# VH-VL binders against tRNA threonylcarbamoyladenosine biosynthesis protein TsaE (tsaE), part 27

Target 1, 162 residues: tRNA threonylcarbamoyladenosine biosynthesis protein TsaE (tsaE), of Nostoc sp. (o52749)
Amino acid sequence: MTIDQMTIDQMTKIFLADKESTLNLGILLGETLTAGSVILLEGDLGAGKTTLVQGLGKGLSITEPIVSPTFTLINEYTEGRIPLYHLDLYRLEPQEVLSLNLEIYWEGIEIIPGIVAIEWSERMPYKPSTYINVLLTYGDEGSRQAEITPFNCTISDLIATK
Short names: E, the ipSAE of ESMFold2; O, the ipSAE of OpenDDE; V2, 0.75 times the mean of E and O plus 0.25 times the DockQ between their complexes.

## First folded at step 16 (VH-VL; framework fv_lerdelimumab)

Design z5 (from x1 with heavy chain S31Y; at its last look DockQ between E and O 0.74; V2 from the best seeds 0.72)
Fold by ESMFold2, look of step 16:
Structure z5 (fold): chain C 162 residues (1-162), chain A 123 residues (1-123), chain B 109 residues (1-109)
Amino acid sequence: as target 1 above (162 residues)
Amino acid sequence: EVQLVESGGGVVQPGRSLRLSCAASGFTFDYYAMHWVRQAPGKGLEWVAVIWYDGSRKYYADSVKGRFTISRDNSKNTLYLQMDSLRAEDTAVYYCAKVPYEGKGSYTHFDYWGQGTLVTVSS
Amino acid sequence: SSELTQDPAVSVALGQTVRITCQGDSLRKYYAHWYQQKPGQAPVLVIYGKDNRPSGIPDRFSGSSSGNTASLTITGAQAEDEADYYCSSRDSSGWHLVVFGGGTKLTVL
């Protein structure tokens, strides 16, 4: 018997009491994710997507400031354990995203593999075959929730124990 | 068999214009990004410009920006380079080159090159 | 923008191993690609990405990279390997832009 099931997802909810909690989730991901990992970030403006990426950078031992790449579309960091490629698609229409050929960042042909973090991934007309989806939503009293859904990934158990 | 054939080179005076063509055959031309690369006599390779498979994006080296225009006619399987305000330092063999992956305009290595056409800018 | 630096010339005895290097800060995040060019001919892609060899390129050609340095290695150099070798990569100022190294003339002794 053969089974052609390539994607299995198990969503995990994480309560984020404050900004420091969001930062710490990013740190855990930056410390544990391997080169070639793709994180797709969803959530409204101010939901903590950039804070999570700042945590990723800290977990990778990046000391230079990590800022939203709204104007540049992408910021690339080579200081840490592995490269961090930070994208922000807020100002792009899906057709514009398609024309960028963003898969170059995770296909490992021309770009050295690292962690790819994409803010406003709702704008993507396609998804990689392997990724982690993180949806950040507002809660009460300044809190947030992170809904983490791995697709063809091995880190779901790690996240569930946090 | 993939073929890229450049034409339109010649001797021109500084300040004049010249249009290069690259005729493509042996592959589906409108699936692939195309580049121009030049080489001054006895010198190294210098990237010039890229146009995406559908013409939607064009990018230029700083040395030619504002003077050169890359374009393509996918119905004729032809790539063009319009060179205005030519200078002596534009003297080079001009190659067209193709990206290997269909629909992937942002890739930057070239699997096929033409044989080049010589542009000489002098009086 | 990025700059890729190559030594202008290198020699190898027939049958020996040679490395041609390419250095640049952009190589910390982008792989180099390597082209062979013989006099009067168009360049030919010999290595791209980490260590990918196009069909028809002899297996004595290999690529590697570490830090800001990429290398093309020819193991057991042959007389026909005598040529100019160029590295290229993406430009950090615009990942859709291309930069070439200055080239290395390989002489097989």
Scores: ipSAE 0.774, ipTM 0.874, lowest interface PAE 0.7, mean pLDDT 88
Fold by OpenDDE, look of step 16:
Structure z5 (fold): chain C 162 residues (1-162), chain A 123 residues (1-123), chain B 109 residues (1-109)
Amino acid sequence: as target 1 above (162 residues)
Amino acid sequence: EVQLVESGGGVVQPGRSLRLSCAASGFTFDYYAMHWVRQAPGKGLEWVAVIWYDGSRKYYADSVKGRFTISRDNSKNTLYLQMDSLRAEDTAVYYCAKVPYEGKGSYTHFDYWGQGTLVTVSS
Amino acid sequence: SSELTQDPAVSVALGQTVRITCQGDSLRKYYAHWYQQKPGQAPVLVIYGKDNRPSGIPDRFSGSSSGNTASLTITGAQAEDEADYYCSSRDSSGWHLVVFGGGTKLTVL
C-alpha cells in the first residue's frame, strides 16, 4: 500500500457548548454529506466522537440506536437515506488495521457507498484519498471544540446542495 | 496461469479427522487471502472459511467453527483445511478460492477456483 | 448468518433476456457477486460489485441492485448459458464472512 500526499484545505473550528451541540453538528453532517464521504474522527475518550456519529445517524434518518463499535469494530446501518458505516479502531494496532483493508468501505467495489465514520482514525496507517478530519477536543466547563479539516476536497464538495 | 489444485479428500467415518490441501501457482500466493467453499452433492455453495494473506486473521462459518482450522504455508504456496470431528453433513466437494486483489484480505468475491476435492463422511 | 434467497429455477428462450434475482438484508449494504456453475465444474465469477464483468465474460451478462435485491441479467441468452447461478455477498452478521444464495438453475429453451 502507498500513502498519498494529502492536500489540506482550510480548517474550520466550531464551538460545541454541550453534548447537544455535538449531536447537532452530526445531524448537519448527516443531512448534507453524500455517499462516499469519509469522516475521520479524532479525540480523547469522551470527547464526543460517538455522539457525533449518533448525530450523523439522526441526520440520515436512522432510527436504530447507534452505539459505540469499540468491541464489534464495525457497526453498519442501512435503514437511513444512505448507509452509515461506523468503525472504531481503539482496540487495534496500526498493523492490524492495515490487514483489515478498510478501504473497501469507500472504494465502492463490494460495499455500497455510504458515509464512513471512523473513530480513533489516528491508528490508521494510511488514509483515503479524500476525507474530512474532525478533531474533538475538550473545552472549559464541559464544552468541546470541533476542528474540521477537509483533505483533497472542500466541505462544499462533500455537501449536497439544499 | 493461475492454478488451484485441491487434494486430501476421501471417505472417512464420523468423528474422524481429515486434512485438505490446496496447491497454488501462477500468482504471488502470499499476497492474497484464500477461502474454502464447499458444496454438498446436489446442493448449493456454502462458504467455509477465510485466511488473510499473511495468516494473521481467520474467520469461519458457524457450521464449522470449533471443528475446522484454516491455515497456510506461504513458503510452499499451500492452503490447508484441518477438519476435525467430521459429521455426515460435512460431506461435500471442497473448493479453494482466491480473492482478486493483492493485500486485500477483506474482499469476498473469488476470481479463481480449484476443481475441488470430495470429502465423504459416512459410517 | 444472513440469508440470500433465489428462485430455484428459471427458463429463458434462446436469444431472449432473463433476470435472476437475489434477495437478502445484506444486499442493502453489500453488493452481490454472481457465479456460474456448469455440471461437474467449479464455479466461475461472472459479475462482481455494482456491475463489474471479469475479463472473458461476455457483455450480455450484467448486474444491478435495488433495495435488498440484486439481479443478474443475461441479455440475449445463449445455449451455453444454461447453468446454475449463485449470488454471494458479505454476511450481515460479520463483515468478513461470506454468504451464498441457494442457486438458480437456468434452462435455455
Scores: ipSAE 0.648, ipTM 0.864, lowest interface PAE 0.6, mean pLDDT 92
ESMFold2 (binder alone), look of step 16: mean pLDDT 90; pTM 0.932

Design z6 (from x1 with light chain S93T; at its last look DockQ between E and O 0.86; V2 from the best seeds 0.82)
Fold by OpenDDE, look of step 16:
Order: sequence, then C-alpha cells, then structure tokens
Structure z6 (fold): chain C 162 residues (1-162), chain A 123 residues (1-123), chain B 109 residues (1-109)
Amino acid sequence: as target 1 above (162 residues)
Amino acid sequence: EVQLVESGGGVVQPGRSLRLSCAASGFTFDSYAMHWVRQAPGKGLEWVAVIWYDGSRKYYADSVKGRFTISRDNSKNTLYLQMDSLRAEDTAVYYCAKVPYEGKGSYTHFDYWGQGTLVTVSS
Amino acid sequence: SSELTQDPAVSVALGQTVRITCQGDSLRKYYAHWYQQKPGQAPVLVIYGKDNRPSGIPDRFSGSSSGNTASLTITGAQAEDEADYYCSSRDSTGWHLVVFGGGTKLTVL
C-alpha cells in the first residue's frame, strides 16, 4: 500500500513530565501492543526514544537490559511476551536502509512477528503499511511531549488488551 | 525454467586455491541475492556465503571467513566462489542457491539449488 | 554461529503421520525453513516461514513453531517421502547469516 492510500487517524498528544513518564508510556505500549506492531520513533537526540523502548521491553517482561542499537543497528530480545526488535537508523542514510531490507522484520515471512521499534525512522525511504508514529519533542523544564499518530490503525489499538 | 549449474570442482591439495562457478539462467540473475551451501560427504548442509544482487554486500560463515571470497558477474549471469588456503574439512559438494525475491538480499530461504560440484581437498 | 539440532533419524509407517522437530535459540525469533534431500540430489525447499508451502509441494507437508522449536509434519507419509530433511534459519549471532540443522533421515516403513 502506498502512502497515498494510507489512513491517518487522529493524533494523540501526551505530556511527559519526566523520564519516568516516558518509560511508563513505553510500558503501556509493551503491555498492549500485539505481535506485528511497528512503532516508528522520531525525535532529537536525547528526546527519550531509547527510554521509550526500554519501557516497551519492561512492558513485555524483558529482563535483559535494553540498550541503544546505534552501532549494532538491530537488537533482538526474545525472552518477553513477544519478541522485541529494536532498530536504530541514526548512522544510516536512506539508501543504506533500503539496501538492508529491514522490512523483513514486519513482513512475517522469515522473522517471527513481534514489536518492531525503529529509532530515527525519518531516515526510512519506505514505511510499513500499518504503523504507529511517535514523535518525541522537548518541553519546558526537562519535560517532553509524545505525539502518537496511527497509520492504518486506530489509537484504541494501543490500549487493546487480550 | 530456472537453472543453476555449478562447475570448477576437482581434487586439490591442502593450501591450494580453487574457484567455483555457478551459471544461472531462467531468471533475472542481477536482481537476486545468491548463496553458496556445501555438504561434506555423508554429512549435513552447511551455509557458506551470500552476496547481494548487485554485489554490494557479502557475508560468510566463520568457517570460511578470510579464506573464501564470493563474487558475481551479472553481465555473465555467473556466481563465483574463490576458495583459498583450502583445508581437508573443505571437502564437500558445493551448491549455489537463489533467494526467491527480487531486490531482497536479506531473505535466507532458497527456492532453487544447483546440482552441486564436488571439491576434494586431499594430500 | 548458532546451532540447530535435529534427531538424526526417525521412521514412519506408510500412511501415518510423522513430525520432525528442529530446536535452537534462533527459532525464538526466526522461522525455520525445511529442505528435503534424496540420495544423489540437491535439496528441495518444502516449507518456509510460518507454514508456507512452495508450488509443487504436496499439502501433506506442513510447518509449525513453538518456543525455540520448529517442526515439519508429514500427514499421511508416502514412500517417496523417504529422504533427509534439514531445517534452516537465520543465525542468531548475525541476522544475515544462515544456519542448518544436522538433518533427519526419515524412513518410511
């Protein structure tokens, strides 16, 4: 599905008073998202992208420390409720991303569906047909804001529980 | 019809070099990643190496890393495996195999295999 | 490299069901692919991914996965199914690397 055919649902803005709030948002997402979910993370350096993914891991009951995959590109965690695939495109140009075929992580052909979290997703030359975009921005006095936009899914999917 | 035909196998002494070829036909060769897989006599399959459709990326098994070089000539529809510093344990039938999707170098299942060429490393 | 383990040999009576299992850490995140190999022949892909069957492969072949295991099931084994079966997946130590199981020799009785 092309971008032009994608449905953009209502954006949700969430105030994040501190790092713990960012972590808690991640926890909620980790507890509610299902296998096959893709989270695209945007935000400046230090905006809390990795913190959010750490929350995701905690929500999935992953005990292994979740660290930035800036240099490893991909960290895979399998001990949780569902797999977590943590990607960081910080060091990559869009053409490099294209050649890596990272779409294998959400296509479900060779890789078991889990939650895919991609930092610096703005560097992607393509997007999944369905995903959640999370833009983290700096606020006043060390606070942050998360802008969550669903594409071809609804915000309510974020809180859907089994 | 997709065809993969390996050649270049033979008997060589340890420490010597050998280059294998895989002639491809029946598909747009320059659009597919290609792999080498080997099988020692009476043993199982062992993955050897992969090369992207345009040759931009190459990866190797630890057992051959630093000794083997995978390459391709898309103008000739041919895949190569340069094997240097050969060891007795490199004795095997060597298969070339293709991935099923165009422009997708990361896929790792193989829809077509050649019939293989035998390499025997013996003093 | 990571490792995939298989039983070296299994047997099944004609018309019966047999399950060949592959085990390894990589299977916790990667699907297994299955290849059939008959004596003197190249391997043939019979199952890939969750449970995908290539064109020309009989529907008696199916795939499944659970935990760190993957299984190939033949429901109603035929004489021509006698062969070696290899599982394969991405290597857990490198997502661009490939690993094979040791293979399982299936005998049809």
Scores: ipSAE 0.867, ipTM 0.929, lowest interface PAE 0.5, mean pLDDT 94
Fold by ESMFold2, look of step 16:
Structure z6 (fold): chain C 162 residues (1-162), chain A 123 residues (1-123), chain B 109 residues (1-109)
Amino acid sequence: as target 1 above (162 residues)
Amino acid sequence: EVQLVESGGGVVQPGRSLRLSCAASGFTFDSYAMHWVRQAPGKGLEWVAVIWYDGSRKYYADSVKGRFTISRDNSKNTLYLQMDSLRAEDTAVYYCAKVPYEGKGSYTHFDYWGQGTLVTVSS
Amino acid sequence: SSELTQDPAVSVALGQTVRITCQGDSLRKYYAHWYQQKPGQAPVLVIYGKDNRPSGIPDRFSGSSSGNTASLTITGAQAEDEADYYCSSRDSTGWHLVVFGGGTKLTVL
């Protein structure tokens, strides 16, 4: 895994040679992202979305297993540096997503701010005002690619304290 | 001014049914999620149920699930609680309460409460 | 457990500062909300979320949280503050569900 443009505002493409590369990207984000960060994950089944979230958990020092919340919708982890809220919208239609008022997870009024990671975010009919979009795709020779696009933020703005 | 007025309380025998109403005024009722909260005499508050502004989602405390039904008639600005198979433990003052945000069914703090209506279930 | 635990009673001398606490696993991820209830009256929201005070609530009321504990602080307690105080939050087993603490009777001496 190579991270050569992580600190800029524009879209960044990252080559992911293997599963470990995807995990390491997640670890970097989990170690550095601040409370209130929202990561929207897109990609086909098996593209590495859950592996990235497992990296986020590891970067947050979460040791309990992180599993896809496909059936539970939401798994919440408080073991680490800040909370991790892991959502999976695979089973939901956009109308159902709208009715759940999931924005409560990033508005910071009732839910303590943490990192929000949403798998299958292409099912959302709306987006937060600030987020990081991560599109995971297959590449050549069995590799993967991550297209990381910050919206109304920079990755460095989200990781201002190290 | 926001007003919530509960009615329909009274004395009933165990196993019977009762329907509570909450009349709302002073706000756009059909934009807000509504809750029922109860308080047994001399005891603390216990959450009962919620209904989304459009009725699309309903959730219940385990103690009442399967026996109570929350509903609303947005054309009449009225919230309801249908209570079936009543038990002595259901004896309480029942309050209706609203969340403070339009279209935000998932919020769980309440800015306005009604005065309450007493339900007594006695053998 | 999804329960919120409060001490049943706390006393404070007039003009002094008191903290009322609320503990539960849910409070590691959800803020507590605080209600004041005087005898024969409906509850009144005094603090919600991190430390938000509704309009009309005196600024002597404040909220805080750390770990699994939330606190309501009243600085310069007045006789009118004598009441029952309840915390509430989300149930850890269902984020759309609500749970209340058992309540704390505040006595102003």
Scores: ipSAE 0.759, ipTM 0.874, lowest interface PAE 0.8, mean pLDDT 89
ESMFold2 (binder alone), look of step 16: mean pLDDT 91; pTM 0.941

## First folded at step 17 (VH-VL; framework fv_lerdelimumab)

Design e1 (from z2 with heavy chain G103N; at its last look DockQ between E and O 0.72; V2 from the best seeds 0.78)
Fold by ESMFold2, look of step 17:
Structure e1 (fold): chain C 162 residues (1-162), chain A 123 residues (1-123), chain B 109 residues (1-109)
Amino acid sequence: as target 1 above (162 residues)
Amino acid sequence: EVQLVESGGGVVQPGRSLRLSCAASGFTFDSYAMHWVRQAPGKGLEWVAVIWYDGSRKYYADSVKGRFTISRDNSKNTLYLQMDSLRAEDTAVYYCAKVPYENKGSYTHFDYWGQGTLVTVSS
Amino acid sequence: SSELTQDPAVSVALGQTVRITCQGDSLRKYYAHWYQQKPGQAPVLVIYGKDNRPSGIPDRFSGSSSGNTASLTITGAQAEDEADYYCSSRDSSSWHLVVFGGGTKLTVL
């Protein structure tokens, strides 16, 4: 048993002192999450959503630059341990999101399971039956807080170190 | 019993137009995305186009984009392919095919195919 | 281009096991689907996704994938398995578009 290990099975608040802390949380998630995981990212502009996805990529051993796919909607990465499917719904209204049938990315029938990370997930008119919600908020002295809420899943062996 | 029956094939000169039909029965046609796939004589399968169950989205192979138009009439359970500016390389058997899931336009495997209709483009 | 590459032909002795392969970059993120086509007939779906077999397809048909390669395996090949086999998947650059491999002619000896 390691004292740095944690299992997240209910809403958990994590203090993020700086941008590097946000990146490190992403790295831990990328190293820990299994294929088929869906991460729904919420937070104001500049709260660290893309930084967290960049951490996910590093935790998966992706070396390509990870930028928000605001124009392309979906960027797909196959370099790492498992695929990363990075979505950005900023430009879409909920009706447009519904019409795209994006659930194919997590249903596991035609698309090889990986981590699905969705920025601007509040644009979704529906949620998967299983997902992880990450809300990034501002704290004191330039810090951030991550509120991680799993729905019908558990994040095993997440190691949080300062 | 799911059935897909293509019609409208024939011999046509280059530069002319032809419209193919695919009559569907045995399933709720307006809930399923439909595709056209063609096969030139002695050659492999080539995907042509898709129309989503409600007609909201259409996509085309580069080889036919701008010349072919896929459409559907859900009140008649019929899929169409309008083929304009036909070329010799469009000579093929044309199949219609359906995806297996209701209201899922994003799936791309086909559980039922028609028997095809032959289009021959020859001067 | 998201080309899928198949060997043009393969042979198997009656009752033996054969593997038909399909390679392409799109197969690192999308499963292949497999169709059987006999001369003068429409294609028939035999395997889709990871290893899903439609109802009515014999259990001697199975699928697998690794890296950029998908395989269709027929164990205990029978005379009626003689056909052309096509893999299909999504275009690597445009996930809503479909691509087919060039096909593999299976001969059962």
Scores: ipSAE 0.820, ipTM 0.901, lowest interface PAE 0.5, mean pLDDT 90
Fold by OpenDDE, look of step 17:
Structure e1 (fold): chain C 162 residues (1-162), chain A 123 residues (1-123), chain B 109 residues (1-109)
Amino acid sequence: as target 1 above (162 residues)
Amino acid sequence: EVQLVESGGGVVQPGRSLRLSCAASGFTFDSYAMHWVRQAPGKGLEWVAVIWYDGSRKYYADSVKGRFTISRDNSKNTLYLQMDSLRAEDTAVYYCAKVPYENKGSYTHFDYWGQGTLVTVSS
Amino acid sequence: SSELTQDPAVSVALGQTVRITCQGDSLRKYYAHWYQQKPGQAPVLVIYGKDNRPSGIPDRFSGSSSGNTASLTITGAQAEDEADYYCSSRDSSSWHLVVFGGGTKLTVL
């Protein structure tokens, strides 16, 4: 594979005092992101990746419960403002991910564009040309931090197209 | 020019086995996922199975799962469908079809089809 | 497996516009692809994705989607357009599986 030549925009760090804060960040993203958006989620087990996606669902007005797709690989939710495609690569090796052609979810050829949220995105052997990376880390006293980095886009741009 | 030529069809009794072949030419065969689609006489199209370009993944319709096996020999540019435990409802023209994109097995629209081979299962 | 439904038959006068519709839950998240099949021939891809025409397909063919439906529109039907038309998409229960509609027989009057 070739070296990633994507433009990296300014990283934003957000303090997350509790689970509710993580959820609220997801809600904001669900309300502002447009169809075709890809969110790559990184963080240790329990860092709040699924919670963030639950927020995304809420922001998209999805009423059904958002659950971890660890075993199903992908959960698709179509009842919201736009579709939510929730992927979890926890059980997959990078080579296995490659063979699945997950890019079909954001290429817009066979799958209707929505928001693609990928947990354990560090297992991806390739990245989309445009995406938002969210790294969730543990803080002190049970708090967490989100580091949001746009690649070949800005969060403001995504909001502007809403 | 892309060509897909199915063969191996014929008349067979229920419970017997039959192996279909699809000879491919005009494209880099080992770079494309291949599908089988069948059509019962006077009926609609029914998807049967898919195999990844490298054979790493296979998926089947519920109607044939456990009875049919899709495979390929990339050195021979040939796709196969091993059909075991054949039933009357398996009677159909069987088409092989290719996806349009290299090294992308997940795509499910087909840009080229063979002319099909007829399989008739009857006692 | 999921299901795609089509009207079994429709008719259109020469030069007029006809829309063939496909319906199913899978179409809420997957685009439909359309195939034309004439008697004794293999299917031919005429529309895929949102509204993409393969090379060689006349521009009178177009595709659209809404809700749980997808439609193939022929604007200015020609005699040679008389055929069976099948929609297809991924299966709603598994994105690795493919499903076809029951087909629509188009008669050009």
Scores: ipSAE 0.838, ipTM 0.912, lowest interface PAE 0.5, mean pLDDT 93
ESMFold2 (binder alone), look of step 17: mean pLDDT 92; pTM 0.945
ESMFold2, look of step 20: ipSAE 0.804; ipTM 0.896
ESMFold2 (binder alone), look of step 20: mean pLDDT 92; pTM 0.944
OpenDDE, look of step 20: ipSAE 0.784; ipTM 0.896

Design e2 (from z2 with light chain S93G; at its last look DockQ between E and O 0.70; V2 from the best seeds 0.80)
Fold by ESMFold2, look of step 17:
Structure e2 (fold): chain C 162 residues (1-162), chain A 123 residues (1-123), chain B 109 residues (1-109)
Amino acid sequence: as target 1 above (162 residues)
Amino acid sequence: EVQLVESGGGVVQPGRSLRLSCAASGFTFDSYAMHWVRQAPGKGLEWVAVIWYDGSRKYYADSVKGRFTISRDNSKNTLYLQMDSLRAEDTAVYYCAKVPYEGKGSYTHFDYWGQGTLVTVSS
Amino acid sequence: SSELTQDPAVSVALGQTVRITCQGDSLRKYYAHWYQQKPGQAPVLVIYGKDNRPSGIPDRFSGSSSGNTASLTITGAQAEDEADYYCSSRDSGSWHLVVFGGGTKLTVL
């Protein structure tokens, strides 16, 4: 009697045993996400946001070192399959973020589409119309949990999670 | 009808100062980022500076950093370029130009340009 | 100084197709914008972004990009297309900054 008239892609929780697990999640996303994708990363200091982005780079076949752009705000990589735009909002207040007009990185008018990865996206006073939210939280013995929530997109084929 | 009219150009000696103005009309001036672009006689275009719609952010070409100051008075619909410590290589026609998007300073293409004002720096 | 490189001059026969190229590292991540400048006049935007044509610009103008190269194509060139053409984009190291190519003089034969 079950009729699935409201099939939607839903939030997924993933256990991340160690740093390598976080890296592998990033690799999966980098291998599969398309140009124009936006990943919003949330979590406390040391929760693995930069490690996830390093995984994105490996999945894109970027061999350049990927480091946190905490002071530079934005690091841009064109070596891989598609561009990677790595933003870190740690040092900014929401009004400062608003004034930078960072939406240019995903609007596709002047900047060639790639994957946009934003660390400390909690600092944003606005969100894109389409994005993937990844919340990283601490667990025991160096573990983490990732809560992956798509907004106006689906990642069910990207994340083989039950 | 969007219009941008530059003024304040002239002949000055090296090391002196000059202030350019750009009078804007036909659009809501305080909603748009504004730029200065220059062109030395017989040469190509060179970007100089930008100011966000509310004056909150300013950026400069390396060739003019520390010597030029961009500013705006939104109550007078006027863009300014204060040029200090002028050098012979600053000789150019100076254009003001408008970004097409309301409230967006990060876009870098220009839909309207002024006619330009000539600055000549020579002894 | 600009990091965008254009050929100084190019010619096209009336009614034929011409491509004007712009090359630089910035163009791997930022689209080029194209301006036409006729003698004694201010520049006019003819193409921006990937291939966006402002209102009033003839549809014989189009843009494209690949790798570190952007191109302006004029199909069916007309006498009035004779002008200098400049590409512009963002500085590769400082994305708020604008850079221009050196310009290409187009002669319609």
Scores: ipSAE 0.784, ipTM 0.879, lowest interface PAE 0.7, mean pLDDT 89
Fold by OpenDDE, look of step 17:
Structure e2 (fold): chain C 162 residues (1-162), chain A 123 residues (1-123), chain B 109 residues (1-109)
Amino acid sequence: as target 1 above (162 residues)
Amino acid sequence: EVQLVESGGGVVQPGRSLRLSCAASGFTFDSYAMHWVRQAPGKGLEWVAVIWYDGSRKYYADSVKGRFTISRDNSKNTLYLQMDSLRAEDTAVYYCAKVPYEGKGSYTHFDYWGQGTLVTVSS
Amino acid sequence: SSELTQDPAVSVALGQTVRITCQGDSLRKYYAHWYQQKPGQAPVLVIYGKDNRPSGIPDRFSGSSSGNTASLTITGAQAEDEADYYCSSRDSGSWHLVVFGGGTKLTVL
C-alpha cells in the first residue's frame, strides 16, 4: 500500500445541542449528497454516529428503520432516492477490514453507487480518494459537536459533480 | 495464457465423497480469489463456493454448506473442492473460475472459467 | 438466497436487436454480470458492472440497469450469438454470496 497525498479542505464545526440536531445534520447530508459519496464517521460510543446515519436515511426518504450494523457489518437500503450502504467497523481489526475490500462499495464496478456511511472509520487501514470525514464528540451538558472535513473535495463539489 | 483445468470428476454413489481439483496456470494464482460454479445436466449455473486468495475467507451456497469444503494450495497453483455426503442433486459439471482483480476477494464476476469436470451421483 | 429471474427463451432475427432481461431484488443495489454459454462450452463473461465489456467481446453487446432489473442488449445479432445467457449478481441477503439467473436461450433466426 502506498500513502497518497490528500488535500484537506476547510473544516466545519457544527454545534449539536441534542439528538434531534444530530438527526437534522444527517437529513441535510442525505438531501444534498449524491451517489458515490462516502462519509467516514468517527466518535466514541454514543456520540451519535448511528443517529446521523438515521438522518441520512430520512434525507434519502428511506422509511424502513435504520439500525446499527454492528453485527451484520453492512446494512443496505435501496428504497430511497439513492442506495444507502451503512457499514460499522466496530468489531473489526484493520487487517480484517483490509481483507473485506470494502472499496467495492464506492468503486462503482459491482455495486450501484449510493451513499456509503462507515461507522468507526478510524479502523480503516486505507481511505477513499475522496470522502467526507465527520467526527462527533461530546460537548458540555449533553451536547455534541460535529467536525466535518472534506478530503479531496468540497461539500459543494460532492453535490455538484454527480 | 490463463488456464484452468478441472479434474477429479466421476461416478459415485450417494453418501460418498469426492475431491475435485483445479490446476491453474498463466497468472499469479496466489493473488486471486477462486470460485466453484456447477451446472446440472441441461440446467443453469449454480454458484457453489469462494475462497480468498490467501485462503483466509471462505463462503458457500446454502445447498452445499456443511458438506463441501473449498481449499487451495498456492504452492501447487491448485484449487480444491472436497465434496462429502454427496447427493443425487449434486450431479453436475463443476467449473472453477477466477476473479479478475489481484488481492481482492470480494469481486464476484469471473473473467476465466475452466472446461469443467463432470460429477455424477447415482445409485 | 435471493433469486434472479430470466425468460427461458427469446429469439431474434439476424441483424436485429434483442434485449435479455434479468430481474431480482439484488439488482436494486448490485450490478448484474452476464455470461454467454454455447453448447458443450464453459461460460464466457460478456458484460460486467454498469456496462463494461471484457477485451475480445464485440461492441454489439451492452448492459443496462433500471430498478430491480438488468438487461443485456445485442445490437445487430449475429448467428454466432445463439447461446444461453446467464445473469449473475451478489446475493441480496449476503454480499459475499453469488447468484445466477435461470438462463435465457437465445435463438437467432
Scores: ipSAE 0.878, ipTM 0.935, lowest interface PAE 0.5, mean pLDDT 94
ESMFold2 (binder alone), look of step 17: mean pLDDT 92; pTM 0.947

